# Ledger of designs, part 10: VH-VL binders against Flagellar assembly factor FliW (fliW)

Target 1, 154 residues: Flagellar assembly factor FliW (fliW), of Carboxydothermus hydrogenoformans (q3adg3)
Amino acid sequence: MFILRLFSPAFGEIEADESQIFSFPEGLPGFSHLKKFLLIRHRDNSPFFFLIAIDEPEIYFILIEPSRLLADYHVELSCEQQGLLHLSEETPVLSLNIVRIPPEAKEMIINLKAPVVFNLQEKIARQIILDADYPVRYPIPLSKVKEKADAGTK

## First folded at step 1 (VH-VL)

Design z05 (framework fv_zagotenemab)
Fold by ESMFold2-Fast, scan of step 1:
Structure z05 (fold): chain C 154 residues (1-154), chain A 120 residues (1-120), chain B 112 residues (1-112)
Amino acid sequence: as target 1 above (154 residues)
Amino acid sequence: EVQLVQSGAEVKKPGESLKISCKGSGYSFTNYWIEWVRQMPGKGLEWMGEIYPGDSDTKYEKNFKGQVTISADKSISTAYLQWSSLKASDTAMYYCARLGEYYDYTFDYWGQGTLVTVSS
Amino acid sequence: EIVLTQSPGTLSLSPGERATLSCRSSQSLVYSDENTYLHWYQQKPGQAPRLLIYGASSRATGIPDRFSGSGSGTDFTLTISRLEPEDFAVYYCMQGTHWPLTFGGGTKVEIK
């Protein structure tokens, strides 16, 4: 396969396999016009991922694997939500949550109510609002996060 | 000012249970991960696992999961490492350490160690 | 898991000599220059380890300037420019870039 090259103001020159590109049929809240994103893991075995808009690479999101920080967090999808993502019992899925790191923060804020669920086979993803009563703004101390965090300075 | 103080040496028989402790002082105990490291006699350092005392979230190296339990009591700033059934192969020096302020996975302060001897 | 290979296993030297210790990683520990999570620890006989160098090259507080770290990617070096009697110890490298956290096998610096 061919290697995608793009320039991100935050990350510089990026080379990525086109297989890391996901279609977002509804985009993301506030960014409905952006339908294609590149998903890259920060480092091997890192809990952090970056989701970069291909058409506007200055726009990116930081995502985290929630089980690394919150063992009791479970993503359970309704039949309707599974249908929207073309999921079957056999489909490999990845569920990540968007994090925000405010300026001068001692905490990062995780959106536990609305994970981003990736169908790894069909390369489609959606932010799903869970039926469970999880908070939209769940603070986690930065001291709990072992990897260097983007402190929101850029 | 920052100190980690571990419980004293233990001599046990195979099959016995054991719980050793690591007490933190001089810092906000709930805001730092506590790391556990094993050193078998004459051997190197092995990372076993960790706990964040603020919410008792734990992580284990794969070979230690199910072999030991890590816990903490934040009311007395103490972390624990425990075995339900000791084996002779558990004979080692056990260290606790703090995951420090450098944000680079540094173990910036260490306990003095607890020697565990398991013999038949 | 990341394997850290330290060499030599034992280094026999006299006080005043220069010591050079190697740590090689099975995978790159650098995501960018800022994300090198390779650290060095010193363990004296009968004592707990102590942090010497963090982030490949930064000296921890209170560590004498005769200790220095260098390297990037997969190859790292700890240098002691002039051995003092108190420096005879075992030295370990450790990586925090990839989970699980792993230590090297150690290099013992002993008196000739």
Scores: ipSAE 0.007, ipTM 0.533, lowest interface PAE 9.7, mean pLDDT 84

Design z06 (framework fv_zagotenemab)
Fold by ESMFold2-Fast, scan of step 1:
Structure z06 (fold): chain C 154 residues (1-154), chain A 120 residues (1-120), chain B 112 residues (1-112)
Amino acid sequence: as target 1 above (154 residues)
Amino acid sequence: EVQLVQSGAEVKKPGESLKISCKGSGYSFTSYWIEWVRQMPGKGLEWMGEIDPSDSYTKYEKNFKGQVTISADKSISTAYLQWSSLKASDTAMYYCARHGYDELWYFDYWGQGTLVTVSS
Amino acid sequence: EIVLTQSPGTLSLSPGERATLSCRSSQSLVHSDYNTYLHWYQQKPGQAPRLLIYGASSRATGIPDRFSGSGSGTDFTLTISRLEPEDFAVYYCQQYGSSPLTFGGGTKVEIK
């Protein structure tokens, strides 16, 4: 069992096992130098996750599991994209989207065009630009996020 | 109209148990977290912990973990703060407040406060 | 633990004057590209706190435009452009840049 100990300015002392560490071969746009991230679910059954850069823990992203809020949202990957993520028909996969919460808005903005897809078996993840015509800026009122999440997880 | 209504003032002796309440109304109770904040006489605000009423998930500030218990009953839209054995140092005003799920952790509505006095 | 230091501890001013309140964090607040987890609350004697400013600079619903927030990184400011009698109160900043959530020690704005 590999236990990672990390100090994050945003989250304090973090202790996590190896299963929460993901390799990002290309990093993320704007952060191509960061190749390893820790994925933490905000709380049990929460649709929210934090993605923290292991080499620079001051850098983190907030992600959401959009399928709980948006029943019509589907992540379809090309054969090439499946290959880059080492996906097979039996591979457990998690698809999350980066959210932006502007300080002047009562809503969060989800990038539905470019999900971050995690191969839970191989511990590899990538932000994938989908062929489907999803919006890059999809606003959801913050007051409604909890209501939708609770309905979806009941 | 959104309201958080807290139980009335309490006067207790050291060693006694106590459970105070915070009842939400005018909104979907399970859509917001309930926060507990202590203010000792003449002092500032201290965050104690929080609860998600939808699943009773709790998080405590380290100094309060094991000293108090936070709970909620979503069927009556009420959150609770409980002590098994009070100390004189627990004398304070206790506020509940709410925040929306992932709303930058700000507290948009507050209860009126419950004054707890512990003296021998 | 991120410590928030508010200064001055007490600010003595007359109605009509400008108030400038400081809040400094012991560490740079860490946030996603679009989040700032720093908020300001007002507490009047005998009352519960009230949200004034969230996300460093956004005014809460019902808050007059004489209240404004600014700053980034470690240094944040609450400004009251022209004090009204009802503005004499204690003001607290609060952050969630690191667990646990913490409040500043408060700045009391009192009548001169």
Scores: ipSAE 0.005, ipTM 0.505, lowest interface PAE 12.4, mean pLDDT 83

Design z07 (framework fv_zagotenemab)
Fold by ESMFold2-Fast, scan of step 1:
Structure z07 (fold): chain C 154 residues (1-154), chain A 120 residues (1-120), chain B 112 residues (1-112)
Amino acid sequence: as target 1 above (154 residues)
Amino acid sequence: EVQLVQSGAEVKKPGESLKISCKGSGYSFTSYWIEWVRQMPGKGLEWMGEIYPGDSDTKYEKNFKGQVTISADKSISTAYLQWSSLKASDTAMYYCARGDSYYEDWFDPWGQGTLVTVSS
Amino acid sequence: EIVLTQSPGTLSLSPGERATLSCRSSQSLLHSEGYNYLHWYQQKPGQAPRLLIYGASSRATGIPDRFSGSGSGTDFTLTISRLEPEDFAVYYCQQYYSTPLTFGGGTKVEIK
């Protein structure tokens, strides 16, 4: 119903639904001044998402849905962390991880220690540092990642 | 040094079975996908499917699934493309190519091609 | 499946001229900020294809500087700045973004 239009240097003109806007009460590390982001799935059934800062669209993050790549990865939040995200027993939640793909690289680096957890009902999100001993830099071949992009299609 | 060598040309009749080969050398055969590409006379390149010899994982283009079987024998660094019953429409040049690895996602090198002619 | 459309189908030129070949994708091939899963191959008569450009813009080993690739997302161009006699061939673009892998229909660069 409500259409947001913004210009991203990386993506050009973006026309997005207001429902894709999430509030980040503390922003993201290094970007605490940015409190509102657009979440866009790269393409239909893609494990990739773009998180674009509404107030500074030149700033964006690439996120991946870890469940498609890593069967043994589980995001377990403490009671305090659940409280910060306003989570209840049946709250719809999306958990994504920030990735880095350096120029010339054939692998993607996933931050498994600090997922970004989205409360889909209240439209708030936070990057949470997990208590579990997950690596901050977990490499995965891009060839395997592209294959997993097709995994949602039956 | 890194090379793919394919089996020689084949002349077959409709209904016959055929298995052609692609042998890799000069690299870790189990660390790269092997790609199969068809080129009909005078036409362009068509991707048929691929195999990862390390675990025999296969992917097919939907129009070739069930029409051909892709396999590999890692003990002799050889990939195969097989038909149970050939048709005249299978007449084409068939290429194998080294595909994706941890570091590369392009087709290089390519085999020299196997010409398959199916006629009555 | 991702469809790649190449144009023109045939490009008739003389040695020394500039060749510009287009490849358009039905979907974005940009998987990250800088990498496009789009590659270019050259095929001479009677020969297997040869890798020219990978990742839309990177020249493969041994490929002369006259070959360059550009573009991002859905629109890609292969440029041959000054055609040599050996460059008259068919050129194919290919996407490695998703399975099934697909090739464009090819552009034949022929002598005028």
Scores: ipSAE 0.000, ipTM 0.494, lowest interface PAE 12.9, mean pLDDT 84

Design z08 (framework fv_zagotenemab)
Fold by ESMFold2-Fast, scan of step 1:
Structure z08 (fold): chain C 154 residues (1-154), chain A 119 residues (1-119), chain B 112 residues (1-112)
Amino acid sequence: as target 1 above (154 residues)
Amino acid sequence: EVQLVQSGAEVKKPGESLKISCKGSGYSFTDYWIEWVRQMPGKGLEWMGEIYPGDSDTKYEKNFKGQVTISADKSISTAYLQWSSLKASDTAMYYCARQYSDYYGMDVWGQGTLVTVSS
Amino acid sequence: EIVLTQSPGTLSLSPGERATLSCRSSQSLVYSDSNTYLHWYQQKPGQAPRLLIYGASSRATGIPDRFSGSGSGTDFTLTISRLEPEDFAVYYCQQYDSSPLTFGGGTKVEIK
């Protein structure tokens, strides 16, 4: 079994399996040199994910599952975009959006125009600019985000 | 201006039911979580659980789940903490507090409701 | 659950002195948004707690500048630079990096 161990300044020592590692053929805007990222869910059933650059673990992104906040948000990819991600009708896919929480903020900013789409089978991901007219800076009050874990007890 | 006002002190016997209240005023009640915190005589603070009044979603600390019920009526900006059957060990000061998000902490607290349970 | 350990349990000082209160977390409290979900509260006898510091280092509304918070990861400090008579109270740290929300056991700052 392959167990990845890395040290992140933000998260300390992390131990993860290879199924959580994704290749980003073009990286992310501003970070085209970073081609491999570790995807971890903040907590079981949390809407939040962390995307940590394996080669530079001080670089990470916060992602959110948009369906938890916006029932009418849907990611429709063109045939070309589906091809770039090796997606077929039966490919398991995860779509997340990068968020930013400024210092002293009462709201987080979600990029709804450019989701990060993950092919869970082939372990490749890309940030895709949608044709739909979604905003790049969509504010959500932090009070609307139920980050508090449901599974604190068993 | 911004206030949380709790119901008055209660003296009860074991086995009795009780419902105490926490009424918000001066702010948008549905935009904040309401936290419930217990403090037994001479002891520290214990988080019991919380409710988001906008949709009545609740979270409980495991030792309080099934022992107490948290609810809210957003039409009157009031949250509630309820026991079906009180125990002597429920004797404590109970505080409600509001929290906008996990990051900003509990910035406004009620004055507390003293609950005494004795035979 | 995350356990917060406060030390000392009791701190006996005179007005005008500096108070340094410690809160140690059983695990790192750095969230992915680079914010720290650790807060400090003051409780005077017979009163409800009052928020002093949120996010490890930000002063809450109405809190005097003699109160400051610092630290990251697992070690956090509340500093009162120059104790006033009204500052003698019990102080609690609290985390909500992960559920359940937990409080430290408290540090009592008492007059010498």
Scores: ipSAE 0.007, ipTM 0.524, lowest interface PAE 9.9, mean pLDDT 85

Design z09 (framework fv_zagotenemab)
Fold by ESMFold2-Fast, scan of step 1:
Structure z09 (fold): chain C 154 residues (1-154), chain A 120 residues (1-120), chain B 112 residues (1-112)
Amino acid sequence: as target 1 above (154 residues)
Amino acid sequence: EVQLVQSGAEVKKPGESLKISCKGSGYSFTSYWIEWVRQMPGKGLEWMGEIYPGDSDTKYEKNFKGQVTISADKSISTAYLQWSSLKASDTAMYYCARLYWDEGYYFDYWGQGTLVTVSS
Amino acid sequence: EIVLTQSPGTLSLSPGERATLSCRSSQSLVHSDYNTYLHWYQQKPGQAPRLLIYKVSNRDSGIPDRFSGSGSGTDFTLTISRLEPEDFAVYYCQQYGSSPLTFGGGTKVEIK
């Protein structure tokens, strides 16, 4: 079996299989040079995920599965956006949103306007700006999620 | 002083509806999940479900989903547990509790319990 | 669902004796954040449960030092070093590491 090993300052030594590695053809805003990321769920049954840059493991993003917290949130992609992600009716898809945690840490800020959509079959992902009028800054109290959204090392 | 005060004991017949309450005081009621726990006579504790009063988001244990409804009214800091049609098997002590999440996920304060007796 | 098995079901002892209560989980409770969310509650006759020990070994505020918790992985213990009359109660372990949260069946500590 093929196992990837890397060292992250935030997570220590990481072992993961190839299925957790995603290609980002355009990277992420501010990080267009980073094309390969490792996706890890924070804990079993946690709404949080970590997205770690393979080439620069000190760079990572905290993502959340917003449908578990916001019943009315739906990610609907245009035909063009579906094409960019190689999506068809049968393709398994995961949609997550980047979370920002301000220094005050009482609330997390979710970018609902621009989810990161993962094609689980072809291992390609992109941050997509939705046509729907969702906010770029949506606060949720940390007490509601019952999880700490950091790497646990700082 | 943090307190959870539950409504008084109930004696009901099968088929009747019932709504019991849990009123929080001494803290920000909308900032903590409220948990519901059942204890049948002489038996152990069973988690039933929870509610976040800030937005009324609910989660249920699979065996209780559809059997009971959990709700809250944040304007009066009160959570509710409701049955549309009681069964004799619903006879139990029902507790509410507050979830403390910051340094662990444990029930730091409990209500005194509401005894529900269902018999014909 | 994680199943917590407590043993013995009933422990008959006299005041002054040591009580050792076991709680075993069907799978490991060690998490990636390095915390173990295994807690102990005490329920006295006619009363609501109250928190004794959280995260395996941490005493809740006001809990006497005769109560201690230990263990790791799947095997956990609550120890009462010298039973006092007010300690005769039912004790429950609880895990919150995986959904749904679950309680053990309880251990009743009763007077011999």
Scores: ipSAE 0.014, ipTM 0.585, lowest interface PAE 6.9, mean pLDDT 86

Design z10 (framework fv_zagotenemab)
Fold by ESMFold2-Fast, scan of step 1:
Structure z10 (fold): chain C 154 residues (1-154), chain A 121 residues (1-121), chain B 112 residues (1-112)
Amino acid sequence: as target 1 above (154 residues)
Amino acid sequence: EVQLVQSGAEVKKPGESLKISCKGSGYSFTSYWIEWVRQMPGKGLEWMGEIDPSDSYTKYEKNFKGQVTISADKSISTAYLQWSSLKASDTAMYYCARHDYGDYLEYFDYWGQGTLVTVSS
Amino acid sequence: EIVLTQSPGTLSLSPGERATLSCRSSQSLVYSDSNTYLHWYQQKPGQAPRLLIYGASSRATGIPDRFSGSGSGTDFTLTISRLEPEDFAVYYCMQGTHWPLTFGGGTKVEIK
């Protein structure tokens, strides 16, 4: 149990414990050199998470827990993909999807084709390209995003 | 059966406070957002704001932000709309409605019967 | 904010006639997900509104097939193929494509 402290230009000073640190053996597309990330839930019970690169804290991703917004979205991994993530049927797993929120947009774009799957026990994660025919760019109205509603308070 | 039951009509004077209610039954109250809609006498419908009863997160239309407070008590499946100081211009019928937040089409499938609020000196 | 303009303001018809109601949006209501977040509600005198059509053309549960919705982009139509006595009411369109949610001004369908 150690406490990590870092400064993020987007989030200021951050304190995190070891349990929030995940190894990405292959990093993320475009960022293969970044192997360690902090996973922080935006707020208690928020569907949103921030994934912040420990070695380059200016690099971060916004992720969403899709089951809270899309009831018919299911992440099913092949045996090969389960092996890459060291998953067994008893392993606690978290699946999140990267979102993009363009400036001036009234919608966010979620990548349903390539979720980021976290092994909560081994503390490893990977972005997995699913065999299912999900879109890489799935728009969701910002009107139902609680964080955007909160940001609109002037 | 799904039902939203609102509190009864209110007659108030300017400057008075008021809290009206909307009680859901026949469904999982925390699985749906509650919408508030105003209809001034002889006028159309205006969306005021909404609340997620599971965590009390609220969203307001800009013209109602600061004018009213939306809240909910999930232990009794009831949402509220309240004013700290009523104005004559608040005279209207107020409706609550529900919306499945997992369905992003933003339509309101069930409505309460309405609460008539009259503010006059 | 999106402005929805409904026309006509009042439509005077007899039972058995066809009613055609228009709703025009100040900008496109089609999202990049190809869904159209345009919905129609019916309000009878002294009653709360009732959902009729969602997503421009899908009929809500329990709504008779004489009600239909059509249109895309900025121009939408609610059609009542054969007016019944209980159909004389005010009809509102609403959009959910762009925040904040907005309603049209309504079209009153009254008996001649």
Scores: ipSAE 0.006, ipTM 0.503, lowest interface PAE 11.8, mean pLDDT 83

Design z11 (framework fv_zagotenemab)
Fold by ESMFold2-Fast, scan of step 1:
Structure z11 (fold): chain C 154 residues (1-154), chain A 121 residues (1-121), chain B 112 residues (1-112)
Amino acid sequence: as target 1 above (154 residues)
Amino acid sequence: EVQLVQSGAEVKKPGESLKISCKGSGYSFTSYWIEWVRQMPGKGLEWMGEIYPGDSDTKYEKNFKGQVTISADKSISTAYLQWSSLKASDTAMYYCARTPYEILTGYFDYWGQGTLVTVSS
Amino acid sequence: EIVLTQSPGTLSLSPGERATLSCRSSQSLVYSDENTYLHWYQQKPGQAPRLLIYGASSRATGIPDRFSGSGSGTDFTLTISRLEPEDFAVYYCQQYYSTPLTFGGGTKVEIK
């Protein structure tokens, strides 16, 4: 066990352990050279995560757990896609989607077609293009995100 | 070869309805969004809205929402742009274009030839 | 909405000359994924637009290497290193960063 210390222009000094580090064998579109990312949840019960490139911490993605906002959203992987992620019936998995939040926006844009699927046991992740006809640009009002986050608090 | 073929030119009167079409061929129609763009005579390009034919998910630019309806029939690889009541200000060239569904940066790689709509009394 | 401002409105040049076209965005078009959501299109009189450059700097299939795109954030440039007669057209930049999608007003490259 060790404490990973990164300086991010967006987040300042970050401290995390190796359990939060994921390997991306093919990186992400536009970032094939970046193979290691740190995954941080914004806060308890937040639907938001930050995915920060370890080798270039100025590069980060905002991700959301879509099942908390969209009850009918279901990530179903083909046998080939399950193989690429080393998934079995008992493997703990986390599926998140990259979001864009333009400045002054009332909505965030979620890519529901291409979730980022994390194998929590083997610490590998991939952005997977689903066979299902989900939209690449799905808008969610920011007010709905706040409402769902507030409903989850104790 | 990839083609987007649009319906022919239309001459209409104010208050009339109109439905124009954009038919894709040479590619998987449900692998792309269909984008609609207006160009008024002598003016630039204006995005009107888009549709994903796989599930008929639509987005509109706010000034066109309620003024026009975008639809698609994936069984015949055709998208539509429809007005219930045309105005003289709808006189323009209307283009369809496609955008890759799986590419986030989204670029209009193929365009239809355009449909000229003239609305005059 | 994101506003794209193109300048100049008209650029009068002779074949063989270099053309430099500007597109400025009201906000950054680079997301955290470092992709730039800005594209360039060419429109010749009486024709539909044609994709030239996507992602600020990548040439589309079939586009000659005299066309190049550069810039990041809010300031973008389309360069035509040596104008050919077929290059006289109107050029539009477009952002795909957020809806509504928007185009610049266009720069007309005309023969001098």
Scores: ipSAE 0.000, ipTM 0.523, lowest interface PAE 12.8, mean pLDDT 85

Design z12 (framework fv_zagotenemab)
Fold by ESMFold2-Fast, scan of step 1:
Structure z12 (fold): chain C 154 residues (1-154), chain A 119 residues (1-119), chain B 112 residues (1-112)
Amino acid sequence: as target 1 above (154 residues)
Amino acid sequence: EVQLVQSGAEVKKPGESLKISCKGSGYSFTDYWIEWVRQMPGKGLEWMGEIYPGDSDTKYEKNFKGQVTISADKSISTAYLQWSSLKASDTAMYYCARREYDSWGYDYWGQGTLVTVSS
Amino acid sequence: EIVLTQSPGTLSLSPGERATLSCRSSQSLLHSEGYNYLHWYQQKPGQAPRLLIYLGSNRASGIPDRFSGSGSGTDFTLTISRLEPEDFAVYYCQQYGSSPLTFGGGTKVEIK
């Protein structure tokens, strides 16, 4: 029932409910002082999300749902990592990866080594460094991204 | 095994044209940029420009734009550096190297092509 | 264009000593994603350069752990903890943060 209103230089005026607000106990690398973020999906069924810092709305990250682009990508957390996120077998979880899109880019670069894992029940999230040997920089052609994004729409 | 193999040394006179090559093997040639770096005798490294062989997109350092042409033939996994008219100041070692789109640095380099321009 | 200044120009040391090489950038190389777009290369006489350190502090494949990179923004350091005979070479830093890509002038590490 709670409605948050804020102004983002990149997105303009934003209205969000409390279910979209996540606590980051350790923040993100380079932004340890930022503990609360808004998670919004670009549009219905889009693989893209925006993560916007509530206290400094000019700071935001672009995230992607990797399962929609990469069939063989699996996020497997250690027992310790599951504990840090308060995860149980019944906990609804969302795993997203931060992407970089350079100016005039031919590719989008995905960080597959360090997904951001969201506990949707307790509204906490953390960037987790996986034990699996995934690349920190995984380029994917923008043409393939557009194809997959369009396939995910109605 | 990833390799970049460059063409052999060249001895030329001012005003002559020249085209040197850099052939990639052991990787997907169209998925990496090819970088060109000049090193004048006894001097440091100078970035000249780059090409993405997948679509032939090129970038040049301002002082080399118009002085050289960078091209690539993806059917034979080869990049080229070309001069229409050489000058004595073009005397140098020329290196090619590869770069992933979001670079982790130039992880593989060619052995270099020595170009000597004298009358 | 971003200018990289390396110092000293020449460093004369004996095997077993620590080498500390500086690279200063005219503009910040720290990107918004938290990476410093600064790389280090080693060049021996008559040879092509070899990648040592990428993105400020990450060792390239096959590089011994005596090589380390540190720093952020505009000030960067390459450290060789204990010089081996094969480490006497010229070292270059390179920025990838913006076009045109630029190299520093180099630091020659020579035997005393």
Scores: ipSAE 0.006, ipTM 0.525, lowest interface PAE 9.8, mean pLDDT 85

Design z13 (framework fv_zagotenemab)
Fold by ESMFold2-Fast, scan of step 1:
Structure z13 (fold): chain C 154 residues (1-154), chain A 121 residues (1-121), chain B 112 residues (1-112)
Amino acid sequence: as target 1 above (154 residues)
Amino acid sequence: EVQLVQSGAEVKKPGESLKISCKGSGYSFTSYWIEWVRQMPGKGLEWMGEIYPGDSDTKYEKNFKGQVTISADKSISTAYLQWSSLKASDTAMYYCARLDEIFYDNYFDYWGQGTLVTVSS
Amino acid sequence: EIVLTQSPGTLSLSPGERATLSCRSSQSLVHSDYNTYLHWYQQKPGQAPRLLIYGASSRATGIPDRFSGSGSGTDFTLTISRLEPEDFAVYYCQQYGSSPLTFGGGTKVEIK
């Protein structure tokens, strides 16, 4: 087991466990050459995650766990999609969605059509385009996200 | 097949109003932003603004805010660009385009054929 | 506002030659949420623009492999390895790494 150490211009020196490293067999659109990403939760109980490219740490994505904000959002994968992710009945899985948070924005835009699904056992992940008719641009007030984050503080 | 079809060329006088259209077909019109881009004769491309037809949310580039109005009618899958009072400097080719944001790349995947607007007196 | 500067303004070449087009950003486009969201479009006379390259280096569907994109930060390049007659056109770079969305001024690739 190795401890990964890398320098990110946005986050400084990062020390992470190899269990946080995921392979993206086809990368992400626009970044097909990047096959390995580090997944970090912003802080304990935060709805936010950062996905940082190991080979190019200046490249990263902000992801959110949508179930914490949207009770009606359900990620249903087809048999083919489950096969691409090597999912079985008992495979632990994490589904997150990429968000845009422009500077001084009052809302963030969530891509609900294309979640990033992580196989926590085999450490592979893919951005999956869902069959369900979810929007690619779903705005949500940042105040709702902050409200949920604050509710988790005691 | 995804297609964006724009209204025909317009010849107008300064001070007149104008509304041009962009009709989408072959996809879920309410699920993609529609972009408006201006190209003055012999010049480059300028982004004017966008609309999300699902909720009519609009964004404008500052130079065009107040100069034009962007709207959409989702019942007929059509977006609009409107001027209340045209200026000679509005003479240009106007394109609509669809923004692909599935992976937050924010590129224009499909373009309309363009509407030439000529404003002269 | 991010300004994209394309050079040269005009590139005069013969079919079969290599074309190298530059796009420089006034600010780094390597931003956390907005990683190199720089795209290239081709516009032929009398036609609407067509997407060629997105995300600095990914070819759009149906685009021949003679087109390639490279670069990061503030310096980006579009390369056409061997010009075909249909490649003589104006090429634009575009960013939406920061609002507002902006285009470069264009590079015209014309027959010598």
Scores: ipSAE 0.006, ipTM 0.525, lowest interface PAE 10.3, mean pLDDT 84

